VHH binders against Flagellar brake protein YcgR (ycgR). Designs and how they scored, part 1

No score or structure here was measured in a lab: all are predicted.

Target 1, 263 residues: Flagellar brake protein YcgR (ycgR), of Thauera aminoaromatica (c4kar8)
Amino acid sequence: MAELSTPSPASPAPLDGGRGDELEKFTLRGARQILQLLQDLITHRGLITAHTGGGHSFMTAVLKVDEERGRVVLDPSPDPQANRRALAAPRLTCVTQLDGIRIQFPLVGLGEGQDKGRPALFAPLPAEMLRLQRREFYRLQVPLAHELSCLLKAEDLARKPVEVSARVIDIGAGGVAVVVPTGAAEFVIGGTLPACRLALPDGEPIELDLEVRNLNRQTQRNGTEQLRVGLRFAALPRAADTRIQRYIFKTERALNAKARGGL
Positions, changes and structure headers below are counted from each chain's first letter, unless a header gives other numbers; antibody chains are not in Kabat numbers.
F, E and O stand for the ipSAE by ESMFold2-Fast, ESMFold2 and OpenDDE, each averaged over both directions (binder to target, target to binder). V2 = 0.75 x the mean of E and O + 0.25 x the DockQ between their complexes.
[cut] marks letters that were taken out.
The coordinates of atoms that the task and the answers printed are left out; those that the model quotes come from them. Centres of patches stay.

## First folded at step 1 (VHH)

Design cc1
Fold by OpenDDE, second read of step 2:
Structure cc1 (fold): chain B 263 residues (1-263), chain A 120 residues (1-120)
Amino acid sequence: as target 1 above (263 residues)
Amino acid sequence: QVQLVESGGGLVQPGGSLRLSCAASGFTFEDYAMNWVRQPPGKGLEWVSGISWSGGSTTYADSVEGRFTIIRDNDKKMVYLQMTSLKTEDTAVYYCAKDYSLGYPEFDYEGQGTQVTVSS
């Protein structure tokens, strides 16, 4: 009876030093941001995998943030051996997910004690938290009720300038996907559409240049053909970027609240 | 089962061009961002380029910025990497990689990859 040695889960490869710069944009270091994120973990009862090293981990949760003492309170493992390993570890690597976003943060200086008469683990607040959101790739599906549109300045088959009002179906920091009627304009992948206008709910349309990156013909259920156009923001002004990010953030928050049973 | 099949690699002179292709199957292709990654000889895996599910956003490693172009065709379930101005340092096995659904910067590459060799 050959004992099938269950392959030891490969230790997460050390974040190789070259990835450091890329991860910096995803690293929160602001005290307020860290506190907020920890509070969010509490609110959502986010389960955390705490890695103690040597391939060992245990499940925990943030129970409380003690701002006065500058510490986080964690739920101890039901396994006393896991707690001993945690306390002996020079560093605890906590991994969790919130709203589909991976969160990772180190805890250093773990101690044990009691919180309101219950056993608990204590650590100083993390100095940094990694929130791995690929903002560049994330696309928010635009709620139909928002009726976002983009006025595209394109050309027809005769290279005559035409303006096409396109519905925005998704939006991200890097661009938009729009739907246009078939034959409304000619689009070329890699082509630039100058001086387009993106309409957001919060103010005047944003003037911007768009680069065509993807073209997909879609047949609707009703048999109507539509062209989906993936567009990248070309040289987006900072103010416009801020507005887009704000819209995405607000919308995501609203959608998440709704999904959680919030009115 | 997720299947990614890379092709288009080969031997090319410095300054030359290649176009890589990746055929995807076994998942809802249009729901996932896609990436190209590469493994140079004796080195670890390196991210090269990514494209959002809609194709509306693209990003590149600094080492390939301005030289490489990633595009996708959701109807054909294809991802492409147009490589221009190739350098010796671009020599690697290139893999197509699907983003994980959870938005992790982790890539699932199931394919065998395609060898790109840039040599004078």
Scores: ipSAE 0.000, ipTM 0.245, lowest interface PAE 11.8, mean pLDDT 83

Design cc3
Fold by OpenDDE, look of step 3:
Structure cc3 (fold): chain B 263 residues (1-263), chain A 121 residues (1-121)
Amino acid sequence: as target 1 above (263 residues)
Amino acid sequence: QVQLVESGGGLVQPGGSLRLSCAASGFTFEDYAMNWVRQPPGKGLEWVSGISWSGGSTTYADSVEGRFTIIRDNDKKMVYLQMTSLKTEDTAVYYCAKSVYTYEGTPYDYEGQGTQVTVSS
């Protein structure tokens, strides 16, 4: 009985598709871009964690890009069971890092065969690849004790201007996620909220423009419904960016120190 | 004829490290995945680690994950197993095994004499 190799805890988990709209700017769909990125993975011998679903994954690598046949050649697992799972999976989610950049891409239509007499896995070229810089991808979960808030200037259903104080639940270099009561305002994806105010613990609120990127209705444990709003910084002054980065860094350090038993 | 010659075993204390080597001959080395297996005293054969023909894919048994590293050199026709944080339970004869790409039977072909690894205080 070949014991199912539990995925190494160090394997990066796939990014949850729930952030689809926020990730669009990091999604490559151009054929040339995709080919180049795959070639870069080959050149740098980037190890790929291939997720087959059900909590299973295996290590692989891109061995070759066959442009003529429009397919990618992958290194098969030395574990036959992993290969069987991969072939049975409707979708393979590949995750890797190159020069500190997280790369994620799906492969569908996986098959097995031989490349120059050697065992290989084959898949059609991915239709899209995510390329995420660490700085842009990282979102700090804001501690509840910090009570970060963002005053949103929005409109209600009647297009009447309203101000909504929203709790900030996560923050990154590119934006914030906030929660608002359901019905507090009308939000439109792609819409701009001008002259909002982000409150940080270290000083005066930061005035900034926010773009609505995603909306998600959430039910709290108590049964109350709230709206999670993903917001992008539309125009962030350099000074504001510095303050945000400093806050993130300081908070991360504090959290890490606490986790290590230092606080 | 397939030949696999293991070396590098020995006596080590718990927490110690060893590096095993396997010299392969008699087949096209770069065409096959390679494995390490071990046989503890009084127990059956246990799979330890595997590496693809290209070396780009590796896998480990849960019992050795994070402690052992398998690597290969196709030019030298060598497979290595770096073992760290060794435990008494790692005591076994270690064998290098060639993967057999058949739909039937054992997926491993090992014909070497093995190398003894003993972890004892």
Scores: ipSAE 0.239, ipTM 0.659, lowest interface PAE 2.1, mean pLDDT 86

Design na1
Fold by OpenDDE, look of step 3:
Structure na1 (fold): chain B 263 residues (1-263), chain A 121 residues (1-121)
Amino acid sequence: as target 1 above (263 residues)
Amino acid sequence: DVQLVESGGGLVQAGGSLRLSCAASGFTFSSYAMYWGRQAPGKGREWVSGISSGGGSTAYASSVKGRFTISRDNAKNTLYLQMNNLKPEDTALYYCAKDWEYDSGLYFDYWGQGTQVTVSS
């Protein structure tokens, strides 16, 4: 019985730095910015996919930033072979996500050692970090006038079920971003919110399951704090998908028409 | 299985035009952002253009901006790249790529085999 090695879902390949001018606006090169972003990754315990080339990758995390020595400390793989590949690689491409923003950065000159008596990987600080906001590229920004909302079935701090009406700020085929008042509910990345209701301008609300993909606390201009929640459609019925797509296309067309002075 | 099949490449003189196509299958095409990339001989992969799942947003590398136009037909599961005013430096293997997540941005999950574009001076 040949164990059909289910091809490990090929870890998405990192963008090879095709330095399009368009990417420059998303590239951080400032030492302070880089340090801050790395610190944020530490604070949020962001899991990083480290690509070693040849289709190989392993999961890691930034454990520490050593500013004095100008190096980053990474968690080694439990797989010795992965660590060997990492050390042999001329470049490690690290991919992660923080607050709904995809982050990619190269590490070169990887070495192994110990940090506080524990095995660790070391690399010089990255010279650049790419920070790609999903919002800017591919999701429809929902016009405020549309007043899209999503009723979230969540839990409070006491694990009591609560319903939170959240404003939808952007929408795509795969999910929505919503804003909720701080403290309205507790969210966990990777958690499922069952039987939520997405309200579109046309027709009855769509019932769907949502998966929490990212959380971002935002301070508004008025000083109020809000929580931005990125949600993936976990199970979207075909009819619902069609309605969402229709809404997106219709809205995009309307926005484009307005931008051209037609409305 | 996800499949991406590029076509439309060929030999063209400088200043000429080509239209590339990418036929997609094995996934819900309309749910993903799509991209064009290229790889010139001896160079790494270069991002060329991207388009949102619905087609409402497009992006271009500075090197091709104003000359190339990305579009898609979700009903036909096809991605297009109209290339005008081609230059010798545009010579490369052109490939289409699928976004990893729904409109996740410039992160490729799958690539096609590519179509060769050669621009002769």
Scores: ipSAE 0.006, ipTM 0.251, lowest interface PAE 10.9, mean pLDDT 82

Design na11
Fold by OpenDDE, look of step 3:
Structure na11 (fold): chain B 263 residues (1-263), chain A 120 residues (1-120)
Amino acid sequence: as target 1 above (263 residues)
Amino acid sequence: DVQLVESGGGLVQAGGSLRLSCAASGFTFSSYAMYWGRQAPGKGREWVSGISSGGGSTAYASSVKGRFTISRDNAKNTLYLQMNNLKPEDTALYYCAKGYLDEYSFTDYWGQGTQVTVSS
């Protein structure tokens, strides 16, 4: 009975840097941002797939960030051959996920040593880190005239329940992006907002659970600050999905017709 | 566990000054942006100020700009808010909050707050 070796979940392949312009908006180059993201990887004990080239990879983790020495400490592979490949590689491509967001960063100048008496790998801090929010779904930019809104059930700074009416700025099959006034509510990435209400033009609001996926502070041209919140549909009834898809399709068609001079 | 403990609140007359402190523990303080927020009686929460992990960047709500100064001492794991020229409308419970992964992210943890009351 040949034990069917369950194919090891295919290590996420590194994204080829070829789409350079589109990736720039997702690239962190600030030293503080990089340090913070690395620290978060440590805090969350995020497993990292380290690609050494030639189709080889191993699992590792960030153990420590040494700011004084400007280096990152990685957990070595239990496979000595993997460690040798890593040390021989001109570049290590590290891929991981934090809060559903793909993170990719290069390490160069890998060395081996000891950290607190334990074997460790060392590398200079990455010069850049990619934080890629996979837009798994096409997102429609919502026309301002449609006035889509989402009533968010969240908490304030005092952990008191608050309801925030947020304008929907984009919508897709997988979720919505909304804007809220700064300080309107507290959000936690990966947190769930239960029993929210999405208002579409074609009928009654849709009740749904939303997961916070992204938070971005934005300063408007007028100097007003707002928070952009990316929300995933955590539980979407089939009927609601159909309505959302219909809205997207209808709106896209109308926008395209207008762009062609037909309306 | 992440802990944030605010102090320095109290009763002050209009035009007076207070300095709030927030003692942080349970995380690498120097790695995170920190924020102040407030909640006035019968009102929603309001963002007040933010400071980057290294203190090189600061931001303020328009309502407090020019009067409040945010600072931090990473060696002491402490966040500060110097409040000058206080107004009755500044009366609120003031909260310290820990930032997320980047300077554009908001907050994930907050303290119990310290009461600031400004009398006319």
Scores: ipSAE 0.000, ipTM 0.227, lowest interface PAE 14.1, mean pLDDT 83

Design na14
Fold by OpenDDE, second read of step 2:
Structure na14 (fold): chain B 263 residues (1-263), chain A 119 residues (1-119)
Amino acid sequence: as target 1 above (263 residues)
Amino acid sequence: DVQLVESGGGLVQAGGSLRLSCAASGFTFSSYAMYWGRQAPGKGREWVSGISSGGGSTAYASSVKGRFTISRDNAKNTLYLQMNNLKPEDTALYYCAKQDWYSGEFPYWGQGTQVTVSS
């Protein structure tokens, strides 16, 4: 009886394998700074991915900061099972972005209750928040008009190789987010997609290896489901990196100019 | 707790048809993609078909494409697999599985229903 070793859900490796020492400079520990950042998340209605461990996560938001009680109020998942997992987790890892900056913080001691008569999750204020301001973590939202695409080398349900053309929705120095039709291929977080092709407007596609870092399923208004796939550049040649950076810079500049009324 | 209960399996002759059902509970069924897998005797598990949460997208293994049809009724929390033109090589334990929304993994599956296709 070959015990099908359930692939140990690879604990989401801290996405940023940066040396612990390098992250210290980006770590906020001051109470005032933490409160301000949480308030900013509230103001901007930032969606947060809350990781509960074992490869499970749910979408939430900070609804309120209760300074008097020293707690944060979170939006519960519409999935009761996700909430149960969250409550059972010893630690919740919250990941979000604000203005292209990655924010990560732990919550411990999660509880459920009501806030103003609505179900809510409660946790003590985080002791620390990571705010990654490095350009490496900036994600440019790709204008629809640019029609960036990535040809993914993946596997179907039968584990047969398939090619999937995916629209790129955001890009950074470290990777891309793409959207694919649900069922087009099977993706596994931590899995590698070799020899993919990223199409930029300025030249030939870039061949690169991609690592699946996150998955987010969404239903469109028409009822069609699509999968957002976060992909890390696993092996990016220097020349490719330069092209990507150039594209990001150029596009950002153009967007900023437009926002200022210059175009 | 997530529960998946498969039914509709049985003995059928080659060229025959079966319709499998999977009753789901313990989660918001309409929010999750669902899949059928199978395990033949002495073989590993393989995926057969998948369907998106809203039913707008479907996928099939190459071995069953054109013969099998996956569907769902979200109001009934039920997943279906219509199997036509069955072949002896389709003989397997068929199980339904819930795909995790975030990880894309399949942490939940039923006990399965046996399909046996005689030559």
Scores: ipSAE 0.008, ipTM 0.222, lowest interface PAE 10.3, mean pLDDT 84
Fold by OpenDDE, look of step 3:
Structure na14 (fold): chain B 263 residues (1-263), chain A 119 residues (1-119)
Amino acid sequence: as target 1 above (263 residues)
Amino acid sequence: DVQLVESGGGLVQAGGSLRLSCAASGFTFSSYAMYWGRQAPGKGREWVSGISSGGGSTAYASSVKGRFTISRDNAKNTLYLQMNNLKPEDTALYYCAKQDWYSGEFPYWGQGTQVTVSS
C-alpha cells in the first residue's frame, strides 16, 4: 500500500560522495544487520525514494524480506513508466529515513513479478546498507527533569483558538516532538502553528512558528492515550537557533558524563 | 474496512477549474484529518493538501497554495478539493488519504482520479 509521503523535504538526493573512510564506519555489511534493518523498514512502513538515474525516482516501500530466496520485495510504482525505468536501470539507489537516521542502500538485479497475487518488484538483498546519522537529524531525548514545554497556539474542534501547553519529549536542530492530551486541539500535517513559545531552562521562552510534520497516538504505561506531535521550526531566528543548539550540546554532554559515572 | 473513492477528475485546459470529491466509509470520518495527494507521470507521490477533523485547520503544498482549496462535509463523509487556475504541471492521479493514528502512516488510499491539464 503506497503511503502518502508527508511533504518530505525534497527527496534526499543520493549521497554521491566517494565512500571516504568516514562512510565506512556507517556502512553495514553483515547479513544479520542488513536483514534487521530491512525488517525495521517494513515494521515502520518507511517510505523509500528509489533513484533510477537520470534524475528519475519513484516512491516505494519494502514489503517483504525473503530470507530463503535471498531477496527483497518492493512496492511497485503506480506509474508503469517508472517501473520500466527501474527495471532497465543497472542499479537502484534507495534512500529513506528511520528515526531521524538516513538510510541508503543499492539494489541490483531488479525484476518484476507477483507476490501473493499482487504486482511486486524483486531484488537480491543489498550487499551493504549505509546508516548515517546526520547532525541535522539528531534528536535529543529531553530528560523529564528539564520539564521543557512548548505553548502551542491552535484551534479546538469548534474552531476556537486555544493555547495548549505541550511537554517536549525530544528536540533537534530542525524541530521538536511534543505530547498533548488527546482532543486538546486539532492538528493537520503540513499545518502551521504561528507564534508558539518554546521554553528552555536558560532564559525567556523563544517565540517561533511551527509546522506540523507528524501525528501519532501513543498509549502511556498507565493506559492513557496522548497525541505525539512532530513539529518543524518554520522560522527560527539565528539567536534562537544558537540557544537551542547550546541547550542540546550542554544536555548531551551532561548525559554522557552521567553515563560514564562522572556525576 | 476503510474505503476511499475519489471522483471529479477529467481533462481541462490550462487556467480551468475542477472539483474533486472523496467519499469515505468504514471509519468515523469526522474524527480524522484527511489529505489529498497526487502522483504525476514519472514522479513519486506528493502531498497536496490536508484538513483537520473539524475543518478548522488547513494546509497546502507551496505549489498549489492560493489555487487549491480543501474542504469537507462531515455529515456526508466527503472530502473535497477545489482546484482553480490549473496548470499543466498539476496533471496527476489525485488520491484521497487517511492517516493511521497509531503508526502515523498513510496506509489508506483510494484508487485515485485522473486530472489532466492541457496547455
Scores: ipSAE 0.816, ipTM 0.946, lowest interface PAE 0.5, mean pLDDT 88
Fold by ESMFold2, look of step 5:
Structure na14 (fold): chain B 263 residues (1-263), chain A 119 residues (1-119)
Amino acid sequence: as target 1 above (263 residues)
Amino acid sequence: DVQLVESGGGLVQAGGSLRLSCAASGFTFSSYAMYWGRQAPGKGREWVSGISSGGGSTAYASSVKGRFTISRDNAKNTLYLQMNNLKPEDTALYYCAKQDWYSGEFPYWGQGTQVTVSS
């Protein structure tokens, strides 16, 4: 009784929020790789946000993969309007995480039917899946007591220069993540912020260029909105790299010593 | 409903130029950063260029920097991509996209306009 409707013509894959010339490394196109990743999502019961367009999305999950028929089975929404939007959409953009790694894939040709007597949504297997691990190295979670900050030289919406003192929440060999109030400046993914200043606890601030890699809104415990900005170090001088590594090592040693001393 | 409609694609010889347009409706265009992306046959998705909501900041993929110029006209709710010195590797379906700052996703993009660059 489970039958896909006639699929719509294929639509182009949705864009990821990163730079396209670097995304090919993270794109899976092999049939076996795709099947294994979908099966991993099933095994870990990963919740998926399915974007239908028009600012609408719904939560779903991959229930199974029908390898013989080359299709994936999805959990329908309890909201009938969300299901109607999904069935009408030329494509679903599915976004989830597996072990902290962002997974993104399109589904086209969505149909409705039943699976083992239960309502279900069906689609052909995706031709590609993005498995985006943007953190290649260890990232130290910066202790709040350090009050580590980065002065960002950015622009407001009117192209006027603005300096934003952003709290650093993590730091690694390749970059930092910071938080700023949501109205403080505008950031464009792929854009460069020149001559920013990273303030480490000892020594003078490090002047460095930063590239915006990702943006994510966060709601604080008090309800205040702020923006988490993922920043990559661009062309980092050796002396700056050394100072950053020293900060990380010293902080790790101090944190480990407290943990061991508290046996 | 958010709508993004691309136009201006076509067949052009290498070294030529095209200007793509993206007509936007269903949202406050001037409040959002906008992007161009492309998908070539047999290749993955590629981000091409981005522009801040007011137009004051731009970014480009290394493969197009110096040849492509992104711009916007907030009074006309239109995004543009001026493409100069086109190469065969620029052949792709080009899409405009609206960033959703709340999720960090690009859930809104158009149907695309085909650009084909012949030798």
Scores: ipSAE 0.108, ipTM 0.623, lowest interface PAE 6.2, mean pLDDT 80

Design na3 (from na1 with D99P W100E E101D D103Y S104L G105W L106G Y107E F108Y)
Fold by OpenDDE, look of step 3:
Structure na3 (fold): chain B 263 residues (1-263), chain A 121 residues (1-121)
Amino acid sequence: as target 1 above (263 residues)
Amino acid sequence: DVQLVESGGGLVQAGGSLRLSCAASGFTFSSYAMYWGRQAPGKGREWVSGISSGGGSTAYASSVKGRFTISRDNAKNTLYLQMNNLKPEDTALYYCAKPEDYYLWGEYDYWGQGTQVTVSS
């Protein structure tokens, strides 16, 4: 009876630094943010895959943050060879996930010692931490020329119903991002906007319920402030889903063709 | 830098009440919608309640609707969560959050350290 070795959950590979400019937006460099994130890892007992290079890694955890000394304490591997590799590595790439968010950070200057009489690994606090929450669904950036809009049924500050015509910035199978003028309506994360109307170029608007998932104020180049609203499709009819998917596919194809010099 | 500091958690018996507070700094508090989330042991973070920037609109998870009340004092840069008729299933680390959108690759939220709420049966 061949013991089916349960495939060791594939240690998440480090994100290649080649996407450097794009990843910069997700990189935390603030000392407080870094400390908070490390503390969150401690609180949640987050398992960390530490990559030592050469295809080697070991499981560890942040045990403690020593703010006074500016160092992080890691749980050593039960494998002495893994610890030796870690200590010899010029850089440790730590990868973990917290609440579905991928976290990656480098540690440099790893040393061994004892924390409260227990073997521990020590490193200076990371100078940066990458925090990536991947969207569940691919989002197409909507060309400005398409002029997609969504009529939002929302409330104003006085809780009076208002209808806001919002420009769609991006669209995916799971939802849309829209922009609205600041003060046009009051939005609440987790709130539902019922019976909204998404206008696609190919026909009648789609009526759907939207859930507010994100809110971000953006300042335009002209100094005008806009509110970006991330909206999830709360209930999408199958026919509507098909139309949205068709639109996305068609648009992507057109954009790709243009990028290849074919248009 | 955005800072969120939660307080007001503790141990309470089932049917009891707690009021959580979140002190916000490092941003124009009155300009942003805020929300509470929680994380129970061994579970992911879940949304609990949200409030609009002006406080005029509120939303609640179905599990807490009718029991919890979110409010804010923009003059004090403080977010509140009144929790009534607490249940053991409400046991969690409660977080105050400010949402932030990344354009291309994902979303992140600013979270505080959280405050522990434990409801004993």
Scores: ipSAE 0.022, ipTM 0.561, lowest interface PAE 3.2, mean pLDDT 83

Design na4
Fold by OpenDDE, look of step 3:
Structure na4 (fold): chain B 263 residues (1-263), chain A 120 residues (1-120)
Amino acid sequence: as target 1 above (263 residues)
Amino acid sequence: DVQLVESGGGLVQAGGSLRLSCAASGFTFSSYAMYWGRQAPGKGREWVSGISSGGGSTAYASSVKGRFTISRDNAKNTLYLQMNNLKPEDTALYYCATEYSDWLPGYDYWGQGTQVTVSS
């Protein structure tokens, strides 16, 4: 009876730092902040997945922060091969979670030694740490290439009916977020937009009622101001719900495949 | 849907103090980290402070460290920012925020903000 080793939940892949500007507000660079966060990891005995590259990783923990020497002490793997990979890697990407927040940080210059007579791994303190929270309700970021849109039936400043074509930026089971040009319409939180039309790639637009739940003004890098509108599905037919769920699932799968290097 | 409403801003003299509040609704507040940001006139948004879901971890921008204190009351779904020893350079629209997307960091929910003006 071959014990089907339940595949260990795939440790979340490290986030690609490629969108550096967008991650800045989530990046800790202050020495004191970094030390505090590392200390919190120690206090909570947070398990860390250390990625060594090439699809390899091992479980570790921060054992100690040596402020005097400017280094972090890590628990070595019980697998000697994993430790060899770690030492040979130009960079470790460490991923963990604390209080529901994903934490990611790089370590470079890994060495082996002893801490209090026990084998340990040593690295200089990270120069930066990312802190990212997870949402309870998943909302899919809509790929730009999908060009999802929602025709909003709203009112202008004069309370005249206007139709605004809004780009959908994210979608979930409970609603959508859209972007509209500033001044295109007046929105009131708690207000209902009746008989709107959500355009999905797989067929005819879905007619639905939307409730305004959130309004956020954003200034783009180019200086253009946009209004982000969070909209709840006020009444969603079952058939429409199914289509939305299918779209989300399909898109998530595609994005995950791409992230894994799958065509 | 997520709603964040900031309050407590106003006009204060240099060296004075203000306490900002952020009322949160539309999500399980106690499950999410929260942070404060600000936007000064003619400048981009700046991160000010962050607090973990349980309040066990806090962080501050170097510019406000030692002067500002972030806290939260999860029973009241409220985020706070105590601002002491305010300076003219702290003049900005202050907003509270939470993560907008799990997939693309950098997007967040935020309120309309509350104006803080520090006079010299």
Scores: ipSAE 0.000, ipTM 0.214, lowest interface PAE 12.4, mean pLDDT 83

